# VH-VL binders against Chaperone protein TorD (torD), part 12

Target 1, 216 residues: Chaperone protein TorD (torD), of Ferrimonas balearica (e1svr5)
Amino acid sequence: MDEQEIREEVALAERRATLYWWFASMLCRELDSDQLNTLCSESGRVLLDALAEEPSLAPGCQKLRRALAGVQVLATPQLELAADYATAFLGDHLGSAPPYASVYVEPGGMMFQHPHQQMVQWLQQWQLAVSFDGNEPADHFAIMLDLMGNLVLKGVDSPEAQSAQSALLAEMLPPMRRWVTQCQRQPGFYAALAELLLAFVSLDQTLIEGEFSLAQ
Short names: E, the ipSAE of ESMFold2; O, the ipSAE of OpenDDE; V2, 0.75 times the mean of E and O plus 0.25 times the DockQ between their complexes.

## First folded at step 11 (VH-VL; framework fv_ogalvibart)

Design i2 (at its last look DockQ between E and O 0.39; V2 from the best seeds 0.00; counts 0 for: pae E 6.0 > 2)
Fold by OpenDDE, look of step 11:
Parts: C-alpha cells; sequence; structure tokens
Structure i2 (fold): chain C 216 residues (1-216), chain A 121 residues (1-121), chain B 107 residues (1-107)
C-alpha cells in the first residue's frame, strides 16, 4: 500500500469513527443547547447534506431534517427535546424504547444479559474507558457505538480490531433493528435519529464485508 | 384474536420421550418470545422454559435442564417442547404462554388451554 | 432462585367482602410482579402486571400494590366470579417463579 492509499484509508476510518461518535453523543444523554445549536447550524446542515449523498442514508437524513425543523419552531426546543429523550429512552410507559441491546434480543426483554456481558468483555479487552459508571448497562447503544468508533480507528493498523468490528456489528444490529421499530412508535427527532443510525450502521457493515461508498 | 393451542400430551412410561406442540394464531408469532409453564395435578404453576422470538436464545428451569428442549418454527407458527427421560414428577398440564416482551418484561399475557402429560409405569 | 411466598394459602370469604392476598419475594424484585387468576380446569388469566398495572379487560375491583419484596392483590368487593386460585409471579430474573397460590373459596 502506497502512502496515498494509506492516507485515504485513514481518512475513511476517521470519517466513520466520527459518525459513530456523533450518534453516540446524541444517544448517551439528552442534547444540551450547544449540541442542538450545532446540529441546527451550518456545520450540522453540511454534515447531513454529506450523508444524504449516500442513497441509503438520504431518506433518514430527510426525516431528521424535518424533525429538526419541527423542534426549532417550538418555544423551548432544547427542553422539549430533552423531554422527548426522557420519554423515549428513560421512561417505563408503553411505547418507551430503552436503548439497551438486551431488551430486544433476550427472552422477555430482560436487561443486563448477554449483550451487556459481551460489551463488558470487549471494553476490557480493548482497554477503552467508555462512559460506564457500573450502573448503566454496557450494552447501551451509545456505548456500543463509542466502542465501534474506537475500533474503526484501531482497525487501520490492526486486523484484530477489524475482526472486532464485525463481531460488534453482529451483536449490535439485530437488537438495534427492533429498537428502531420501538422508537418509531413515538415519532419525532429521536425516532428519525434512530432510523438514520440504523441505516448508517447497516451501510457500514457493507464496508466491513466488502465495498463502501459513503466516503467516495 | 390471539389463540394458543397445545397438543401432544398423553400417557407415557418413565424414561420415554414426548413432544408437545403449541399452535399460535392471531398475532405475528415471530415477534414474540414464548414460554412453557406446567402445573402438576392439584399443585401450583411452574415455569419450564422460554425461547426468544428468533429461537436464538433459550432458558430452562433446573428441573428440566438437560432433558427438555424448547424450539420453534416460525414458518409454521408453532412452539415445541421435546421432553426426554420423562419422570413421574413431570406429570402435569403443560401450557404454552406468550411473553408480552420488550419493556413489559417476561410475563404472560396469553395462555393456551394446556395439554396433559402423565408419566406413570 | 427467587422464592415467592403467598399468604394465606386459603381464604374463605363472602360476596361483597374485601379480600387481600399478600406475596413476598425472597429478595427485591422491584416492581416486576404479576398476578394471575385460575379457575379449575382453566388456564391462568393475567390480572395485574408490573405490581400495579391492571390488565385490559380486568374489572377495576382488582388492584395491585407494593414494590421490592412485599406485594398485595386486593379485591375491593368480591364477586361470585372471583372464587378461584390466585398466583403471584416474579419476572425480575430467570428462573421465573410463582407463589404457591391462594385459594379464595366461598364462606
Amino acid sequence: as target 1 above (216 residues)
Amino acid sequence: QVQLVESGGGVVQPGRSLRLSCAASGFTFSDYDMHWVRQAPGKGLEWVAVISYDGSRKYYADSVTGRFTISRDNSKNTLYLQMNSLRAEDTAVYYCARDRGYTYGPHFDYWGQGTLVTVSS
Amino acid sequence: DIQMTQSPSTLSASVGDRVTITCRASQSIRSWLAWFQQKPGKAPKLLIYKASSLESGVPSRFSGSGSGTEFTLTISSLQPDDFATYYCQQYHSYPLTFGQGTKVEIK
């Protein structure tokens, strides 16, 4: 591999990792005012425009744009969005969508099961100090996405990290599909975000398996 | 309307095998985790096993581990319980039950009518 | 395993009576507790889930309360149709376990 090819590979990895961390940052907690402002800024627009150039992500980007437009016309956008976050991900009412992989793959929706245990092992293996306080399940999708971002960067120089990406995707995608379906029961910003996330992760899986067009 | 119909029960000798079936209808079977629960004559309820919606994960009660196998065929909307090495204490009415699942937790919102399994010499 | 203990095992009551059944867990199960009603020769019927949520179609005379290790099922005014055996069930963790049951019989 020549120097130019290496640079391109690194650039692609950085782009992928950045997106994983972008999604992770929006799911780990409610958006603060700065995050919302950034998302609605020119930089946020440019990001979504870039993503929308990928056909498989375009529908999700459009939904997210619409959702953001709806939020911005509210009197207190940040507070309303925070309430939506709480209702969607922290609530225990009908229609809630707890962002934990175990809930969607383990029998009966039990938390702290295999996906959590697997994540604990992976986080330890890769020596990544992710936002894990011991009380939050390690299979929170934000944590899984954060790990993925790190593995993407490490994967530039590590076949083991590349294999780990495949394993993590295999663990993350099935529950995420069901989670997104659950999120869609409550239409809005986070439902749109979840849908776009699923599209991105699904697309990224194709890169892991072979060809990828997002960075082209 | 949700319906669960168990079948396959009967009288068997100890050490023999029996396979129960539960035919599901009225809902998307492949979206739900499914359970077996049994009840010995004149006794209480005992959870037996659970299988995830896609069949990839299973849990068993200690009393049946290594002897019973829960499985499902989503293309046939059918839940199964393969019972091997049957014992007298396995005598019971066996119910299939639907797990409401997801954020509800593993509780049973629908039950079949049950099928009687009698293990006796 | 989490053990569920119901009290009393048998309860004699008359129509119109207020009936209370208690279920105790050997360890905290938070609110992951369900109540079932079973009549002879019939499958159990879900009454209450998450300790206090009334299942759709269940009469409002049924109510559940409690959290942690102590739970109560209450029938505010016993009706003829309520004579049955009642079971609590924890779904905090596997294996899922039931109480031994409480038979509510006519006095």
Scores: ipSAE 0.504, ipTM 0.830, lowest interface PAE 1.2, mean pLDDT 93
Fold by ESMFold2, look of step 11:
Structure i2 (fold): chain C 216 residues (1-216), chain A 121 residues (1-121), chain B 107 residues (1-107)
Amino acid sequence: as target 1 above (216 residues)
Amino acid sequence: QVQLVESGGGVVQPGRSLRLSCAASGFTFSDYDMHWVRQAPGKGLEWVAVISYDGSRKYYADSVTGRFTISRDNSKNTLYLQMNSLRAEDTAVYYCARDRGYTYGPHFDYWGQGTLVTVSS
Amino acid sequence: DIQMTQSPSTLSASVGDRVTITCRASQSIRSWLAWFQQKPGKAPKLLIYKASSLESGVPSRFSGSGSGTEFTLTISSLQPDDFATYYCQQYHSYPLTFGQGTKVEIK
């Protein structure tokens, strides 16, 4: 590749990584007031419009806009989103959808299963210190998305990191599909965010598989 | 009121087959993972099998793998256990048990009354 | 497989006694442990989940503690209704496994 092609490849990797990290930040904790204001601003509109240019992402973007509009007419929008986050992800009740891959691999919603064990190994291998709450399982989808963003950037210069992207997607996507289905029991902003996230990761997997096919 | 009612137990000869049913009522059956747990007379509890709420995933204890099949019909609110190649050590009361919720692992919050399976020649 | 070992197998106690039952896991199960009560001729009843969380409708004289490999069920003041067999159960990984049971008998 010439210098222009390398710069374009780096720019694409940076855009992909930015989206993975954006989703990780949206999912890791409830939105704070600054994040909500940014998402509701013109810059948020521009972001969602850009994502919606891709047909597979447009339905999720539309649902997310509707959920935002519904929350903004309430007295305390940020508090309503915090309640939605807690109901969707933090509860120990029927309809809660904890965002951990292990919960959706084996019946019964068990923690610390194969996806956790694999993530511990990958985080050590790639020397990442992404952790919250010290005792949090390593297979929180936000952590997996953060790792994916790092692998996307490293993949520009590393065939090992490029191959690791496919391996991470294989571990993440099957439980994520089940997680998104579970999220729909609690309709709202975070259910819409989860749907958009799945559409994005699924699209990115398709692109990566096309890249691997061309390398054959 | 949540109810789980097992049926289909009885006396059978070794090598034969038996199908257990568990009729569920008082809750949305298709929301819950379901289990079979057995207890030999005078003995402790032994987990047998699980089936996910949508029927897509199943797991079995080593003692029954290849011989027993768990299934469910969500349109009829019924859990099943097909038991083939029965052995004397399969003699037990068989309980169906509801996983409390999809989240954070199996709390068996409701159990049926059990149905006795006796395997004897 | 994770083996669960309870002790004692049987204990004799009087109404009003403090009763402690222990359960040991062959490897760490963190806090993914439940306790069940079973009376003769009846199905087990859930008492405690996540090692220490009391199930709704269970009397407050029941409590659970422990993490990792060592767990306890405590009945602070034994009542006539508490004479039963108690089982611990891990739900950290399949296959799910139970302890062998502890029978609490009237002295």
Scores: ipSAE 0.162, ipTM 0.679, lowest interface PAE 6.0, mean pLDDT 88
ESMFold2 (binder alone), look of step 11: mean pLDDT 93; pTM 0.947

Design i3 (at its last look DockQ between E and O 0.34; V2 from the best seeds 0.00; counts 0 for: pae E 5.8 > 2)
Fold by OpenDDE, look of step 11:
Structure i3 (fold): chain C 216 residues (1-216), chain A 121 residues (1-121), chain B 107 residues (1-107)
Amino acid sequence: as target 1 above (216 residues)
Amino acid sequence: QVQLVESGGGVVQPGRSLRLSCAASGFTFSDYDMHWVRQAPGKGLEWVAVISYDGDRKYYADSVTGRFTISRDNSKNTLYLQMNSLRAEDTAVYYCARDRGYSYGPHFDYWGQGTLVTVSS
Amino acid sequence: DIQMTQSPSTLSASVGDRVTITCRASQSIRSWLAWFQQKPGKAPKLLIYKASSLESGVPSRFSGSGSGTEFTLTISSLQPDDFATYYCQQYHSYPLTFGQGTKVEIK
């Protein structure tokens, strides 16, 4: 591999990792005012425009744009969005969508099961200081996405990290699909975000398995 | 309307095998985890087994581990319980129950009417 | 395994009475508790889930409370249709376990 090819590979990895961390940052907790402002800023617009150039992500980007527009016309956008986050991900009502992989793959939707245990092992293996206080399941999708971002960067120089990406996707995608379906029961920003996330992760899987067009 | 209909119960001798079926209708069967719960005559309820929506994951009560196998055929909307090495204490009405699932936790929102299994010499 | 203990095992009451059934868990199950009603020859019917959430279609005279290890099912005014056996069930962890049941019979 020549120097140019290496640079391109690194650039692609950085872009992929950045997106994983971008999604992770929006799912780990409710958006603060700065995050919302950034998302609605020119930089946020440019990001979504870039993503929308990928045909498989375009629908999700459009949906997210619409959702953001709906939020911005509210009197207190940040607070309303925070309430939506709490209702969707932290609530215990019918239709809530806890962002934990175990909930969607384990019998009965029980938390702290195989996906959590797997994540604990992977986090240790890769020596990542992902913050969970022991009471938060390690299979929170934000944590899984954070791990993925790190593995993407490590994968530039490590075949083991590349294999780990495939393993993580295999663990993450099935529950995420069901989670997104659950999120869609409550239309809004987070439903749109979840849909776009699923599209991105699905697309990224194709990169791991073959060609990827998002890096253009 | 959600319906669960158990079948396959009967009288068998100890050591024999029996397979129960639960026919589901009125909902997307493949989206729900399913359980078996049994009740000995005049006794309380005892959880037996659970199978995930996709059939990939199963858990059993200790009392039936190694003897019973829960399975499902989503193309037929049917839940099964293969019971081997049956014992007298396995005598019970066997219910299939739907797990509400997801954030609701493993509790049962719909039950069949049950099928009686009698194990006696 | 988590043991669920109901009290009393049998309860005699009259129509109109306030009835309270207690369920105790051998360890904390947080709020992962369900209550069922069962009549002779019938399958159990879900009444309460997550300790205090009333299942759709269940009369409002039924209510659940508690968390951790102590839980109660209350029937504010017993009706003729309420004479049955009631079971608590934890779904905090596998194996899922039931209380031994409380039979509510006519006085």
Scores: ipSAE 0.180, ipTM 0.720, lowest interface PAE 2.0, mean pLDDT 92
Fold by ESMFold2, look of step 11:
Structure i3 (fold): chain C 216 residues (1-216), chain A 121 residues (1-121), chain B 107 residues (1-107)
Amino acid sequence: as target 1 above (216 residues)
Amino acid sequence: QVQLVESGGGVVQPGRSLRLSCAASGFTFSDYDMHWVRQAPGKGLEWVAVISYDGDRKYYADSVTGRFTISRDNSKNTLYLQMNSLRAEDTAVYYCARDRGYSYGPHFDYWGQGTLVTVSS
Amino acid sequence: DIQMTQSPSTLSASVGDRVTITCRASQSIRSWLAWFQQKPGKAPKLLIYKASSLESGVPSRFSGSGSGTEFTLTISSLQPDDFATYYCQQYHSYPLTFGQGTKVEIK
């Protein structure tokens, strides 16, 4: 086993973790002015172009760029995104999609169901403190994404952390698919972000499940 | 104006089947999760089943699991309850109820008038 | 399953009385509890959701309180329209469950 191969595995894990944490930061609350400026800058364009090189991510990237361009021509772009966040995630059932896994497991939008209980156990097991409000259910997708980023890094040399990645994805993806479908009732920046997120997590699941080929 | 109208109740013998329907109007039916709740004569309320707005997720009370099937046809704005292997303890007024949903959880803001099912030998 | 226990089963009261009905859950349901009013021959009517939030169009003499396992419905000054049966209902987890009911009768 080559030291170069180990460094490449660590680098891949770092890139995966960085993306999970980026999505978590984009989702955990409305974008502030600094985040919006960075996303609208050349560095944000380079990030979206890099993500779009993967064909399964390109449609979500394009929708996100269109939503950003539409917001940038308005008088108060950050306030427009804050309104979009509230409409997408904080409203009534007629147009909102709260970003909690429990809401999408059982009919009726109940909080504190199995995904919450499982997340409480995992956060204790992996001794992680998150910066989210302590009143927040532990199965907010941003918290699940933050945990996933940590498990990705730990998984480089921990079989338990590698197995935990698959378990977390199994808990997160089915409700996330329903959440993303619900988000499309109110098109906008956060609906596009949710679509891109689902595409990314779905792609990562297929890569984790051992679909790599050896070079000949 | 929201309306829910149940139909299909009646008197049947134990072991037989019956299908209830609930006609919805005055709201976008396909946006709402829907429930059946029953009440035996002179008794309290018992939740029976739920179906999600798109029809893909369902849950049943233990007392009816395997015997009752909830379904919906969003093109007809109609909720259904197929009741098989009926028992005397299934005798009740059956209500359909609309789920207020998301942010508030599953609680029932509108109810139909109910339809009586009597299971007797 | 979460059992909901209401007390009292029957309550006799006069117009103008303050009426309190209690509901106890067999495990914590946080604040995910609703209260319903039902008159004979009619469907139930939602009064309170999320333990303490008053449904639109419900008179302000109705109020709810509690969290965790113990909840109360209070009618501050009983009116003739309030003689009915009251049910609590948890929506913390499936199966959804109701209390047995409290019948409020004319004294």
Scores: ipSAE 0.199, ipTM 0.690, lowest interface PAE 5.8, mean pLDDT 88
ESMFold2 (binder alone), look of step 11: mean pLDDT 93; pTM 0.948

## First folded at step 12 (VH-VL)

Design j1 (framework fv_ogalvibart; at its last look DockQ between E and O 0.03; V2 from the best seeds 0.00; counts 0 for: pae E 10.6 > 2, off the site)
Fold by OpenDDE, look of step 12:
Structure j1 (fold): chain C 216 residues (1-216), chain A 121 residues (1-121), chain B 107 residues (1-107)
Amino acid sequence: as target 1 above (216 residues)
Amino acid sequence: QVQLVESGGGVVQPGRSLRLSCAASGFTFSDYDMHWVRQAPGKGLEWVAVIWYDGSRKYYADSVTGRFTISRDNSKNTLYLQMNSLRAEDTAVYYCARDRGYSYGPHFDYWGQGTLVTVSS
Amino acid sequence: DIQMTQSPSTLSASVGDRVTITCRASQSIRSWLAWFQQKPGKAPKLLIYKASSLESGVPSRFSGSGSGTEFTLTISSLQPDDFATYYCQQYHSYPLTFGQGTKVEIK
């Protein structure tokens, strides 16, 4: 690779990682005021506009944009979204969508299954500490996304990290698809976010697989 | 003690302008969102406008959008309502009201006594 | 806009009566509802916020309940000082909106 190609690869990796962390930050806990303000700011608009330039992400961006528009007219947007977060991800009612991969890999909806165990191993292997909550299962989607972001950056000069990205996506995507379906039962910001996330991760998988195929 | 005192009301002809003021005391004015609420004679309450504590955001009722402007001077502990292109239906007692806070939602824990605006030809 | 509908518009009652006023929202406002009392020639006074939280200094005979789209203000035992007009107000979303009011008058 020439110097320009390397720079482009690094730039792409940085963008990808940033997005993974962006999604992770919105799923690890309810949004604080600053996060919400940023999301609704010009910066947030610019980000979504940039994402919308990708055809596969455009529908998700539009949906999220619409959801955000609804949030902006709320008198207590942070409190409302916090409530939505709790209802969507922490609730125990029929419409709840716990953001743990294990819940969606096998019948019964049990936590702490294979995805959790796998994540524990990966986090140890890559010497990454859980930054959100040490008591959370390791297969919380936010943690998985955080790991992915780190692997993306490491993958710039590590074939092992590149391989790990593929493995992580293989672990993440199937349960995430089911999770998103569950999220869609409760329309709103987080449903829209989940849909956009799935579209992004799916797109990213295509990118990784394509590169892997070309490298073979 | 929290106090809100409205002023600037009076009788004006349609199409004219009027500027209301609300003097605040007894609390840190710059920490609170402020609202205007009006009440036509013998009628109910109608929310008019809100301004954020730092003036960064403003919202208006549809009925006054484009005609009214809410503003504040935190150095003077004063809330304002500039009313342009006044109509007969704008006749009301105008109250300034304090928003209890973001964490509590925009409900009004303190009100002024109001100032009467009469728009009549 | 969220429409708030109070019922009844007028209520005649006697001292000591249990009084209930209803407020309905055109869509869910969760618990973002306040109740105000207004006497003639006076500014409204906050009674209840967040649907059921009693404002400081308000007599305990006042209570609020409900969530979503249906809310109630209850005066357990009407006192002479309670004859007034009562308004509900949603602060779920802008524009903020009030009910049309309920006048509680002497029977």
Scores: ipSAE 0.225, ipTM 0.697, lowest interface PAE 1.4, mean pLDDT 92
Fold by ESMFold2, look of step 12:
Structure j1 (fold): chain C 216 residues (1-216), chain A 121 residues (1-121), chain B 107 residues (1-107)
Amino acid sequence: as target 1 above (216 residues)
Amino acid sequence: QVQLVESGGGVVQPGRSLRLSCAASGFTFSDYDMHWVRQAPGKGLEWVAVIWYDGSRKYYADSVTGRFTISRDNSKNTLYLQMNSLRAEDTAVYYCARDRGYSYGPHFDYWGQGTLVTVSS
Amino acid sequence: DIQMTQSPSTLSASVGDRVTITCRASQSIRSWLAWFQQKPGKAPKLLIYKASSLESGVPSRFSGSGSGTEFTLTISSLQPDDFATYYCQQYHSYPLTFGQGTKVEIK
């Protein structure tokens, strides 16, 4: 590969990893005041405009903007988003959509199933620390997204890390589709975020498959 | 008021089939995973099967796998259990039970009254 | 499969007594355990979920504790309505399994 092609490959990997980590940070807990302010700032607007240039991402970006605008006219926007997070992901009612892959692979919504076990193995293999204690499943979508960001960067110079990206997407996307469907029962900011996330991960999957197809 | 009402129990000879129904009311049936749980006379509880809220996934206890089929009709708010190749060991009161829903909750927050299935010669 | 073992199988008590029932899992189920009450001829009723969370409408004299493999249901002051059979149930892994039951009888 020539110098320009290497620079373009690295730049693409950095952009992909940054997006995976951004989604992970948005999902791992309710937005704090700094994250909300950044999302509402010019830099947040520029990010969403850039994402919306991809047609498959534009609907999710629009829904996210509308949900954000809706809470910004309230007296306490951060508190409203915290309530939305709790209702969407932490509630005891059936409309809740816990962001763990295990919940969406078997009936009954069980934790600590195959996706958790696979994530434990991958986190060990790639020597990444889990920020949750031993009572939290490793298959939280935010953890899977964080791992994906790391694999994207490592994949620049590791064929094993490049192959691992496809394996992680195959494990993550099927339960994520069910999770996003469940999220729509609780309309709001986090339902919009989940929809945008699915569109992004799905687009990234097709780009990886297209690259593989061209190589043949 | 949540209500679950089982029907279709009765006396049947070994090797025969029986179909149980559970009529649901007082809640949005299509939002909930549903289970069958049974209890042999004088004995404890045994989980039998589960079906996902949209019917897309099902799982069975080893003791009934291949013989029983759980199903649902969300347009009629009804849960079913088709029981084939019945054995004496299947004699029990059969309960339908609502899954509380996910978020660290138990699976069985509401139960029907039960319907008795007796398998005897 | 995760085996659930309750003790005692039968317990005789008087109104006002403090009653404890234990449940042991054959492997860790973390906190994914429920307790049910069943009276003769009736369906089970949920009392406790996630080891220690009291279900809505259940009297506060009921409490649960434990994690991992050891769990306890406590009735702080037994009432006439509490004479029943009690079951623990794990929902950590399929197949879902119940303890064999503990019958609380009037002394």
Scores: ipSAE 0.006, ipTM 0.556, lowest interface PAE 10.6, mean pLDDT 86
ESMFold2 (binder alone), look of step 12: mean pLDDT 93; pTM 0.943

